# VHH binders against o28486: the designs that were tried, part 2

Target 1, 243 residues: o28486
Amino acid sequence: MIGIIGGTHILEIKVLKDVEETRIETPYGTAEIDVGRVDGIDVAIIQRHGKRKDKPPHRINHAANFYALKSLGVKYVIGMGSVGALREEYSLPSLIIPHDYIDFFSGVTIYNDSLVHVTPGFDEYLREVLVEVARKISSFPVIDKGVYFQTRGPRLETKAEIAMIKSFADCVGMTAGSEATIARELGLSYAIVCTMDNYAHGIKNQSIDYREIVEKAKENARECLKIVEEAVKKVWEEKIQRT

## First folded at step 1 (VHH)

Design D17 (framework vhh_7z1x_3)
Fold by ESMFold2-Fast, scan of step 1:
Structure D17 (fold): chain B 243 residues (1-243), chain A 121 residues (1-121)
Amino acid sequence: as target 1 above (243 residues)
Amino acid sequence: QVQLVETGGGLVQPGGSLRLSCTASGFTFSDYAMNWVRQAPGKGLEWLSGISWSGGSTSYADSVKGRFTISRDNAKNTLYLQMNSLQPDDTAVYFCARDFYSGYDEAFDIWGQGTQVTVSS
C-alpha cells in the first residue's frame, strides 16, 4: 500500500477506483483516510485539510495522519502541495521537488517525553522518482531541487518575512516540513511534488490578485495529480512488486 | 457562478462597533470553511478569522481576538463578522473568502469588492 497526501483535489485522480472512506483512531487522534486503487495498486489517501476543508495548516494533525498510514502498512508516502515561489527567475506555473527544508516553527514530534533523535529530510529515492516522472510527463518547467521553508500559517507571510526567507530558501509553504519530520520519526519514506503558482509576497512589484492566483492554483493542481499517479506505479514496480 | 458579496462597512468612531455580512451564492456554502481578511491602505492582506464548515470551530488573529466574533448562518448562506472596540488601525477593506487549499498550502478564493471600514474620530 502506497500513501498519498495532498489537498482536496487528490480524490480527482483519473484512475482512482474502489474508494472507501475510513476513520482510524491513533494515539494522537483520529485520521480520515480514503483507501482505494490506482491502476490496481492499493493506495491510502489523506486530504490533509480534511474532507470538509475544515483543517487549516496550523490545525493539521500530522502525527495522527502519518501514524494511521503506518498502521495500514504504508512505507512510501507521496505528497503534493502548493507553494509560493521565492525566486523571481522561476517561471510560473512550475513544479518544484524540494530536497531539504527549514522548519523552526511547527515543533512536531511523536515523542512526548522520550529523547529520540532522527536525521530529518525528504526521502531521496522518492524525490528522484518524482523528478524523473515530472521531467517525462510535466508540461510545466521542473525545478529538481530546492529548500522548502515552512511557516505555521494560516496567515500569509509579510513582505519583511519573505525578504528574509528568500535569502536561504526557494519556496515557502505550511505543511511539508511537518510531514517530512513525522514521516521520518515513524520510519516512513516521504517526498513531495509542489506547484509554484504564485510568487510569495513582495517578490514581484505587482498588485496581488489572490482570486487570479487561486484560479491558477486550481488548474495547476491537476499537473501534480498526473505526476502522483505515475509515481505510484513506479514505486510499486520498483519497491513493492519485487517483494 | 460562485459569488461572495460583502456588506455592512462604513464610518465609525473609535470604540464603536460594526457587523459585516457576506452573502454567498453559486456553491454549497455549508461545505466550506470561511474566512475574513482585510487590507489596510498601502498594506498587504491580513487574515483575521476563520470558521469551519459547520460553525463548530473558530479561530482569530491575535490583533482581533476578543474584539471580533465570526459566525455563520448556513440556512441563509451568510457569513458574519461582529467587530467591537474598533480602533483607527482597523481601517481597511474587509473581504470574506472561501477556503481553498493551494498556494502556501492554504489560500482563499472568491474575493468580492470588499466592504470599506473606516475608523476615525
Scores: ipSAE 0.011, ipTM 0.177, lowest interface PAE 9.2, mean pLDDT 83

Design D18 (framework vhh_7pa5_2)
Fold by ESMFold2-Fast, scan of step 1:
Structure D18 (fold): chain B 243 residues (1-243), chain A 120 residues (1-120)
Amino acid sequence: as target 1 above (243 residues)
Amino acid sequence: QVQLVESGGGMVQPGGSLRLSCAASGFTFSSYAMSWVRRAPGKGPEWVSTISSGGGSTSYADSVKGRFTISRDNAKNTLYLQMNSLKPEDTALYYCAKSLEWLLSDFDYWGQGTQVTVSS
């Protein structure tokens, strides 16, 4: 079973069949997860903001979500998300598949009472799968590496914050660093494909409006869905079917 | 080093009851929360229940709430799971685990577990 975590549009995968809604209790809280099939392949799907869009980025229960995926036998988790571009040279819309992240704010961990050190990062096998698939089928430009800077949210960043961050990172978001950290702690392979839907505050001479960002992310999410569909098939062929 | 030996499984009719036991050795049992985890044929592991180190706090998966009761005897280094009103969906191999260790371990290295089959 392959895990998928994304926004509300993840359930609009065209080839998704036999979907059943499930609620899984974990030591960290309850996770809402849909199980189904993509082209005959068993998948477990999480809408990170909740089915009712009731979990803003700073309140997502990452531990419960990834614990639930692990409990279902998931080893590989493919993410999708929306980010702000930190380089004015990037064309929008485009895709970025980050190779590293900076997360100073989330403080997420499953280790409440013990000192356990994990080496953080995205899974390079999954990242390469996403890059290969994106390059073959994407109609958007594909940026095949970059540093993801995670902010806490839910407020958008100030111009001064972005002026600082753009010296160290390529895109900004509120979720993937937390997801990568918890996945690594649980022994899960995780990587993410992101749509760059807007320029971060002050990168271009434009006003930033949250509703406009949401509408662009919604329009662009379909591109990530195509990539996730094909990545699921490739991972199943290479890592699951042949084991 | 850490040894966990499950027992008490068997075949039972729907609506029946079983009591599982887990004998622990190789670590300070009273210092750790303990969990029951199950694995149905062709499926991944599913968390069932957890009990705190002193026994004062318990939690259960929604699928078993009100039907299963977890308990422990720290003097005997033994964990228990009382299963009532068993359903065909409860058919699985049952394993005990130290706290969250089951999430970090390959199930191929776990023991035989104890088989619970609810049928006919």
Scores: ipSAE 0.000, ipTM 0.113, lowest interface PAE 19.5, mean pLDDT 82

Design D19 (framework vhh_7zox_3)
Fold by ESMFold2-Fast, scan of step 1:
Structure D19 (fold): chain B 243 residues (1-243), chain A 117 residues (1-117)
Amino acid sequence: as target 1 above (243 residues)
Amino acid sequence: DVQLVESGGGLVQPGGSLRLSCVASGFTFSDYAMGWVRQAPGKGLEWVSDISSGGSTGYADSVKGRFAISRDNAKNTLYLQMNRLKPEDTAVYYCATGFDWLLEDYAGQGTQVTVSS
């Protein structure tokens, strides 16, 4: 079983069959997971914001979500998400598949009462799978490395915050660092493909048409979904089918 | 291309009822979650209700017990039955698929609901 964790449009996977909506109780709370199949491959899918979109970034229960995936026998989790671009030379829309992250704000851990040190990071095998697949099928430019800076949210960053962050990072978001940390603590492999559909505050000063942004976000989500679907097949062939 | 056409809004007295409709085209309606979001004058977007492809429903606390969401997959139509309407329900109501976290704009032109005496 391969895990998928995404935002708003993850539930629109057209090729998902035999879907069972389930609610899994964990020591950290309950997680809502859809279990089904993509081309005969068992998958478990989480909408990180909740099926009712009631969990903004700062309220996501990362421990419950990833513990539930682990309880289903998941070892590989593929994420998708949206980020703000921190470099004016990046084209929008584009994809970034970060290789590292900075997270000073979330403080997430499953080890509330124990001192356990993990070496943080994204899984390099999954990251390379995402890069390879994105380069083959994406219509967007693919940035194959970068540092993801996590903020707490839900407010957007100030110009001063972005001026500081862009010296150390390539994109900014509110979720992937927390997901990577919790996944590593639970012994799960995790990597994410991110869409850049806007420049972070102060990077560029252009008039914005919000209807165009909404349409781009929907298009970007579908582009990302194609990559996730193909990555699932590749991981299954290389790591699950062969075992 | 996805198109969503909302209708059924209007002027209504407090305590009254309205039924909103959203006719969808350009995609396989039965495969997608659908919902309603509203924007009151001078306010941001507020999620009202949703219904999954599997039939699971959700409601904002402000409307729970008064509103009911439903869908007719044969007609590609989403509904919102609004009962015991309050002045605070005055807003433009938008039909949405897949709910966008940008929350700035949605597909469709919306339908105006005004609750006043």
Scores: ipSAE 0.000, ipTM 0.181, lowest interface PAE 12.2, mean pLDDT 82

Design D2 (framework vhh_etentamig_d1)
Fold by ESMFold2-Fast, scan of step 1:
Structure D2 (fold): chain B 243 residues (1-243), chain A 120 residues (1-120)
Amino acid sequence: as target 1 above (243 residues)
Amino acid sequence: EVQLLESGGGLVQPGGSLRLSCAASGFTFDDYAMSWVRQAPGKGPEWVSGISWSGDSTYYADSVKGRFTISRDNSKNTLYLQMNSLRAEDTAVYYCAKEYDILTGYSDYRGQGTLVTVSS
């Protein structure tokens, strides 16, 4: 079983056949998961904001989401999300598959009362699968690495914050660093493919309209979804289906 | 050409009950989550209840939990809201909404609404 985790637009693009809605109680809270199949492959999909889309980025229960995936036997989790571009030279829309992240603000951990040190990062095998698939089938430009800077949200970043962040990172978002950290703590492999749907505040002298960002993210989500679908097949063939 | 047609609103006394219906057409009804959203005069829209595409998962705002029941009949392309123990503060226009997003307050589509007035 392969896990998929996506944002507010993911449930509007039907990925699964023979779908069963399930609700899993974890030590960290309840997670809602749709279980089904993509081309005969068992998958579990999570809407990270909740099925009601009522969990803003700073209130997402990352521990419950990833623990629930682990409890279903998931080892590999493929994320998709929307990010702001921090480089003027990036063409939009485009895809970025980050190789590293900076997260100083979330402080997420499943280890509330114990001292456990993990080496953080995205899973390089999954990241390379996403890069290979994206380069083969994407109609958007593919940026095959970058540093993801996580902010807490839900507010957008100020121009001054972006001016600082762009010196150290390539895209900005509110979720993937938390997901990568919790996944690593639970022993899960995680990587993400992101659409760059807008330039971050102050990168270009354009007005920011949140509704326009949401609409562009929804339009561009299909591009990520087709990549995730193909990546699921590749991971199943290489890691789950024995030769 | 998505159409959502609400019905069942009216005047009801406090403690009474009403059942709202929403007839959907122009899309594959059983592929989409549906919600009820209400708007009282002078206030913004408030999400009331939601139901998943299959009907297996239901969700309620704290203000209506235990009093309202959302359901759907996918064979009839119809969404329902059973409202019990009605209070004056439930007075509002009730809208059927396709793919309502609580985080943004947006939906793919909303119907014309049906007025519910709770007073003697």
Scores: ipSAE 0.083, ipTM 0.548, lowest interface PAE 6.5, mean pLDDT 87

Design D20 (framework vhh_7zox_3)
Fold by ESMFold2-Fast, scan of step 1:
Structure D20 (fold): chain B 243 residues (1-243), chain A 118 residues (1-118)
Amino acid sequence: as target 1 above (243 residues)
Amino acid sequence: DVQLVESGGGLVQPGGSLRLSCVASGFTFSSYWMGWVRQAPGKGLEWVSDIYSGGSTGYADSVKGRFAISRDNAKNTLYLQMNRLKPEDTAVYYCARDEMFGGVIDYAGQGTQVTVSS
């Protein structure tokens, strides 16, 4: 079983009529998961903002979500997300598959009562799968690495905040650093493919409107779905199918 | 009791056209994004197109300019007009209902086979 985690306005393609909705109780809370199939391959799918889209970025229960995936036997988790571009040189829409992240604000961990250190990062095998697949099938430009800066949200960043972070990061979002951290702590492989749907506040001399950002993210999310679908097949062949 | 029933598939030669239909029942059709997904032999599911009640549409790059999605809310029916068909369009085509705000497929039909060959 391969895990897939997606966000608001991202299409999650699963086996038609054979989808099973389930709730899994974890030590960290309840997770809502859809189990289905992609090309005959069992997948577990999480909408990170909740089935009713009632969990803004700062309230996502990352520990419950990833623990539930682990409890289903998932070892590989592929993420999808929307990010703001921090480089004026990037063409939009485009894809970025980050190789590293900066997360000073979330403080997420499953280790509330013990001192455990993990080496943070995205899984390089999954990241390479996503890059290879994206370059093969994407109609958008593919940026095959970058530093993801995580903010807490749900407010958008100020111009001053973006002016600061653009000197050491390539895109900005609210979730992938938390997901990577929790996945690593649970021993899961995680990487993410992101659509760059807008320039972050102040990168271009343009007005910023949250409603426009959401609509662009929705239009562009379908590009990530093609890549995730193909990546699931590749991971299954290389890592899961083997006895 | 949600039902989606597809029709209109068949065998067609390259460059030909087909029109798929999907009749929906058991829910307020006009409140949902509706779409088409397809599965080619030995391949995964691929999103093809979707449409909101107000007429906003999306298309996969592989079909943009060739396919047109439409809906008739009075008849609870979704359509896919497929033009300039290619062998690579060969697949089972499924009618799908997205959640009310779009983005996640929560119900789908039985599918209808489209074969493009000479």
Scores: ipSAE 0.000, ipTM 0.115, lowest interface PAE 16.1, mean pLDDT 82

Design D21 (framework vhh_etentamig_d1)
Fold by ESMFold2-Fast, scan of step 1:
Structure D21 (fold): chain B 243 residues (1-243), chain A 119 residues (1-119)
Amino acid sequence: as target 1 above (243 residues)
Amino acid sequence: EVQLLESGGGLVQPGGSLRLSCAASGFTFSSYAMSWVRQAPGKGPEWVSGISGSGGSTYYADSVKGRFTISRDNSKNTLYLQMNSLRAEDTAVYYCAKDYSSSWFEDYRGQGTLVTVSS
């Protein structure tokens, strides 16, 4: 079974068949998961903001979501998301597949009563799969590496905040660093493909409006969907079919 | 500039077969997923089939599953659609598109080729 986690448009995967909606109780809370098949391959899908779109970024229960995936036997989790570009030389829309992240603010962990150190990061194998697939099928420019800066949200960043972080990061978002951290703690492999839908506040001397960001993310989400669909097949062939 | 040239359409009887071709130029063909989209008279466009850049993955609309087969030859920059067991409702202009979206297609679709299924 391969895991997929995305934003509001993840449930529009057209090749998903035999869908069963489930709620899984975990030690960290309840997770909502759709189980189905992509081209005969078992997948478990999470809409990170909730099926009712009622969980803003700072209220996402990352521990419950990833624990539920693990309980279903998932080892590999492919993410998709929307990010703001921190470099004006990036053409938009485009895809970025980050190779590292900075997360000083989320403080997420499943280890509340014990001292456990994990080495953080995105899974190298999944990241390479996403890069290879994106380069083969994407209509958008593909940026095959970058540092993802995690903010808490849900407010957008100020110009001063963006001026600070753009010196050491390439894109900004509110979810992937938390997801990568929790996935690593649970022993899951995780990587993400992101659409760069807007320039972050102050990068292009333009007004920022959350409605415009949401609309662009909706338009661009389909690029990520086709890449995730193809990546699922590649991971299944290389890591799951042979075990 | 992206150019797509469809061919192979024509008049065919119900139950018959046709093979459509699309010659692509102006981009690295093997790096992009391709789709077939059709538009029947008086109706909006309908996505029919898609294929990954390598050809390893194919997708079909429920209306054509089991009857149509998409394929590609990356050495010739050509996309194909083999259409079998044709029905009157398959009558449409068929377009080649440079994308993979199951319900959307890029405006870089070609001029189209007309398929008419009638007695």
Scores: ipSAE 0.000, ipTM 0.119, lowest interface PAE 18.6, mean pLDDT 82

Design D22 (framework vhh_7b18_3)
Fold by ESMFold2-Fast, scan of step 1:
Structure D22 (fold): chain B 243 residues (1-243), chain A 118 residues (1-118)
Amino acid sequence: as target 1 above (243 residues)
Amino acid sequence: QVQLVETGGGLVQPGGSLRLSCAASGFTFSSYAMGWARQVPGKGLEWVSYISSGGSTEYQDSVKGRFTISRDNAKSTVYLQMNSLKPEDTAVYYCARYEDSSWYFDYWGQGTQVTVSS
């Protein structure tokens, strides 16, 4: 079983068959998961914001979500998300598949009552699968690495915040660093493909319009979705079927 | 045509209260989650509150305990009751409809100005 976690269009996976909506109780809370098949391959899908949209970025229960995936036998989790571009030279829309992240603010962990250290990061195997698939089928330019800067949200960043962040990172978002941290703590492989839908506040000397950002993210999310669908097949062939 | 019309904004003194209303039309209101977001010029947009089609609510931490979101499906209206207002609550407040199965808003009102000042 391969895990998929996303936002806007994750539940619009067109090839998903035999869908069963489930709720899984975990030590960290309840997770809402759809179980189904993509091209005969068992998948478990999480809408990270909840089916009722009751989990804004800072309220997502990352521990419950990833624990539930692990409880279903998931080892590989493919993410998708929307990010702001921190480099004015990037063409939009485009895809970025980050190789590292900076997260000073979320403080997420499954180890609330014990001291356990993990080496953080995205899974390089999954990252390379996403890069290969994206380069093969994407209509967007593909940025095959970068540093993801995670902010807490739910507010957008100020121009001053972006001016500082852009010296150290390539894109900004609110979720992938938390997801990578929790996945690593649970022993799961995780990587994410992101659409760069807008320039972060102040990169292009323009006012940020949240409504425009949301509309662009919705239009562009389908690009990530087709890549996730194809990546599921590749992971299954290389790591599950061929093991 | 989907339309969201906000009313109830204005000038209020610190510690005061305002109630924002958002009249929705052009869709089956009872089937959609609704929310409020606010914009401070130069500071970006921040989410304020959420209410599901079933009435479950969620709030941004800075407004929790002071603001209450509610809905009246018979009137196709969502409300934001704002109590104990602070100068930092000064913003343009937007009513918005959530896209089905998404965290993102798909339709927005024009916004209503709330100014908290003496």
Scores: ipSAE 0.000, ipTM 0.157, lowest interface PAE 16.7, mean pLDDT 83

Design D23 (framework vhh_7pa5_2)
Fold by ESMFold2-Fast, scan of step 1:
Structure D23 (fold): chain B 243 residues (1-243), chain A 121 residues (1-121)
Amino acid sequence: as target 1 above (243 residues)
Amino acid sequence: QVQLVESGGGMVQPGGSLRLSCAASGFTFSSYAMSWVRRAPGKGPEWVSTISSGGGSTSYADSVKGRFTISRDNAKNTLYLQMNSLKPEDTALYYCAKPLSYDFFTGEDYWGQGTQVTVSS
């Protein structure tokens, strides 16, 4: 079983068959998961914002979501998300598959009452799978590495915040750093493919409009879905079919 | 071993049309997405358009959307770019690229030799 975690548009996976909605109670809260098949491969899918879209970025229960995936026997989790570009030279729309992240503010951990240290990061095997698949089938330009800066949200960043962040990162989002941290703590392999849907505030000389960002993210999400579908097949072939 | 050979460029007046071709060899063309990238005099590379391996999806830079059409013929290992309503700002050396990644904007080895398009009156 391969795990998939995405935003609102993850529910639009058209090749998903035999879908079963499941609630899983975890020590960290309840997670809602759709279980089904992609090309005969068992998958578990989480809409990170909740089925009712009632979990904005700062209220996502990352611990419950990833613990629920682990409880179903998932070892590999493929993420998808929307980010703002921090470099003027990046073409939009495009895909970025970050190799590292900066998350100083979320403070997420499953170890609320104990001292446990993990080495953070994205899973390099899954990241390489996503890069290889994206280069092969993507209709968007592919940025095959970068540093993801996580902000808490839900507000967009100010021009001053972006001026600071762009010195240290390539894209900005509100979720992937938390997901990578919790996945690592639970012993899960995680990487993410992101659509760059807008330039972050102040990168281009233009007004930022949240409604436009949401509309572009929806249009561009289909590209990520194709990458995720193909990555699922590759991971199954290389890591799961052989077991 | 990978070889990309662009052709079809030339001089054209504003409002005119050109069709670029890219002949590919040395790899399984039908298995890869293909892109067009251009470089205008004194500017860095700009991504123009991409087409998926089977031709089912395409994307375009905002500057060319509605005017350019990317297509491919997998039986002939050939990529095309139909350019309509050409503008002076479309003047550039056009490159065929496989596969498209960030490194294509900085790495010369990722592209073919290029074909020059000049739009002037």
Scores: ipSAE 0.000, ipTM 0.375, lowest interface PAE 11.4, mean pLDDT 83

Design D24 (framework vhh_7zox_3)
Fold by ESMFold2-Fast, scan of step 1:
Structure D24 (fold): chain B 243 residues (1-243), chain A 120 residues (1-120)
Amino acid sequence: as target 1 above (243 residues)
Amino acid sequence: DVQLVESGGGLVQPGGSLRLSCVASGFTFSDYAMGWVRQAPGKGLEWVSDISSGGSTGYADSVKGRFAISRDNAKNTLYLQMNRLKPEDTAVYYCARGTEFDYMTGYDYAGQGTQVTVSS
């Protein structure tokens, strides 16, 4: 079973069949997961913002979500998301598949009262699968690496914050660092494909309009959906079918 | 230019029914989650119901079993069938377009609202 985590119409994948809504109680809270099939491959899908759209980025229960995926036998989790571009030379829309992250703000962990050290990062195998698939089928430019800077949200960043962050990172978002950290703590492989839908505040001296950002991200999300569909098949062939 | 135009509100007696409609234009309606939120006199906004682009529905506990949300993508129209109405359902009802992103969640309010009054 392969995990998928996203916020954008993931259940609209045209090849998804036999969808069953499930609710899984975990030590960290309850997760809502839809289980289905892509070309006969079992997938577990999480809408990270909740089915009621009631979980803004700072209230997402990452521990419950990833624990629930693990409880279903998931080992590989493919994420998708929207990010702001921190480099004016990037053309938009485009895809970025980050190779590293900076997360000073979330403080997420499944370990409240015990000392456990994990080596953080995205899974390089999944990242490489996403890059290979994206380069083959994407109509957008593909940026095959970068540093993801995670902010807490839900507010957008100020110009001063972006001026600081752009010295150390290539894109900015609110979720993937938390997801990578929790996935690693639970022993899950995780990587993400991101649409760069807007330049972050102050990068191109343009007005930042949240409604316009939302509309562009929706239009561009279909690009990530086709990448995720193909990546699921490739992971199944290489890691699951061959065992 | 995104527009959401609500209709179907009015005065109804307790136990009665109303059907609200919302006609959407200016975007690909079938690609978006849609919902209904309401504001009762002297209260804040309350989520009532939503429907995903794939047809999955959610309901607030206060209306579950009494209200039904549906959509007609061919007509770009969202509906809310309200049954067994109570005085507590009195509110302005807003049609809202859903948002689903790493940096945003909830509704992007684009409708003007329609008044529902439940009173004898």
Scores: ipSAE 0.000, ipTM 0.238, lowest interface PAE 10.4, mean pLDDT 83

Design D25 (framework vhh_7z1x_3)
Fold by ESMFold2-Fast, scan of step 1:
Structure D25 (fold): chain B 243 residues (1-243), chain A 119 residues (1-119)
Amino acid sequence: as target 1 above (243 residues)
Amino acid sequence: QVQLVETGGGLVQPGGSLRLSCTASGFTFSDYAMNWVRQAPGKGLEWLSGISWSGGSTSYADSVKGRFTISRDNAKNTLYLQMNSLQPDDTAVYFCAKGGDWFEPYDYWGQGTQVTVSS
């Protein structure tokens, strides 16, 4: 079984056949998961913001979500999300598949009362699968690496915050660093493909409207999903079908 | 163009029942979670109930749990709210809303339908 974790618009796209909607109790809380098939491949999908879209970025229960995927036998989790571009030279819309992240603010961990060190990062195998698939089928430009800067949210970043972080990162979001950290702590392979749907505050000399950001993310989500669906097939063929 | 049209409101006595309908157009209805929200005079918006794209999962605010039932008919592009045991404090304008996001919880909602619970 392969895991998919998506953002705001994943529930708006029917990707599963033989779907069963379920709730899984974990030590960290309840996770809502749809289980079904993509081209005959068993898949579990999580909407990270909840089915009611009532979990803003700072309230997402990353531990519950990834623990639930692990409890279903998932080892590989493919993320999709929307990010702001930190480089004027990036064309929008485009895809970025980050190779690293900066997350100083979330403080996420499953290790409440014990000292456990993990080596953080995205899974390079999954990242390479996403890059290969995206370059073959994407109609958007593909940026095949970058540093993802995670902010806490839910507010958008100020111009001053963006002016600072653009020196160290290529895109900004509120979720993927937390997901990568928790996945690594649980022994899961995780990587993400992101749509760059807007320029971050102050990158282009215009006002930021979160409603416009949401509209762009929705339009672009289907492109991201094509990549995810094909990546699921490739991972299944290379890592799961043979076992 | 997304359009949501609520119907079924009216005047009802305490303890009575009403069934609200919301007809959707301009989007693939069966791809979206749908919600009911209300606004009482002089109050803010109150979320009441949500239903997943398939209808397999539903959720309710504590104020209406056990009294209201959300349902949908994807073939008819219609969302429903069955309201039982109505109380005077249920008096409000009721809106259906297409699933939103964390910035704006509801992408689109119509003009609403007025429900008045009074004797």
Scores: ipSAE 0.000, ipTM 0.167, lowest interface PAE 15.8, mean pLDDT 82

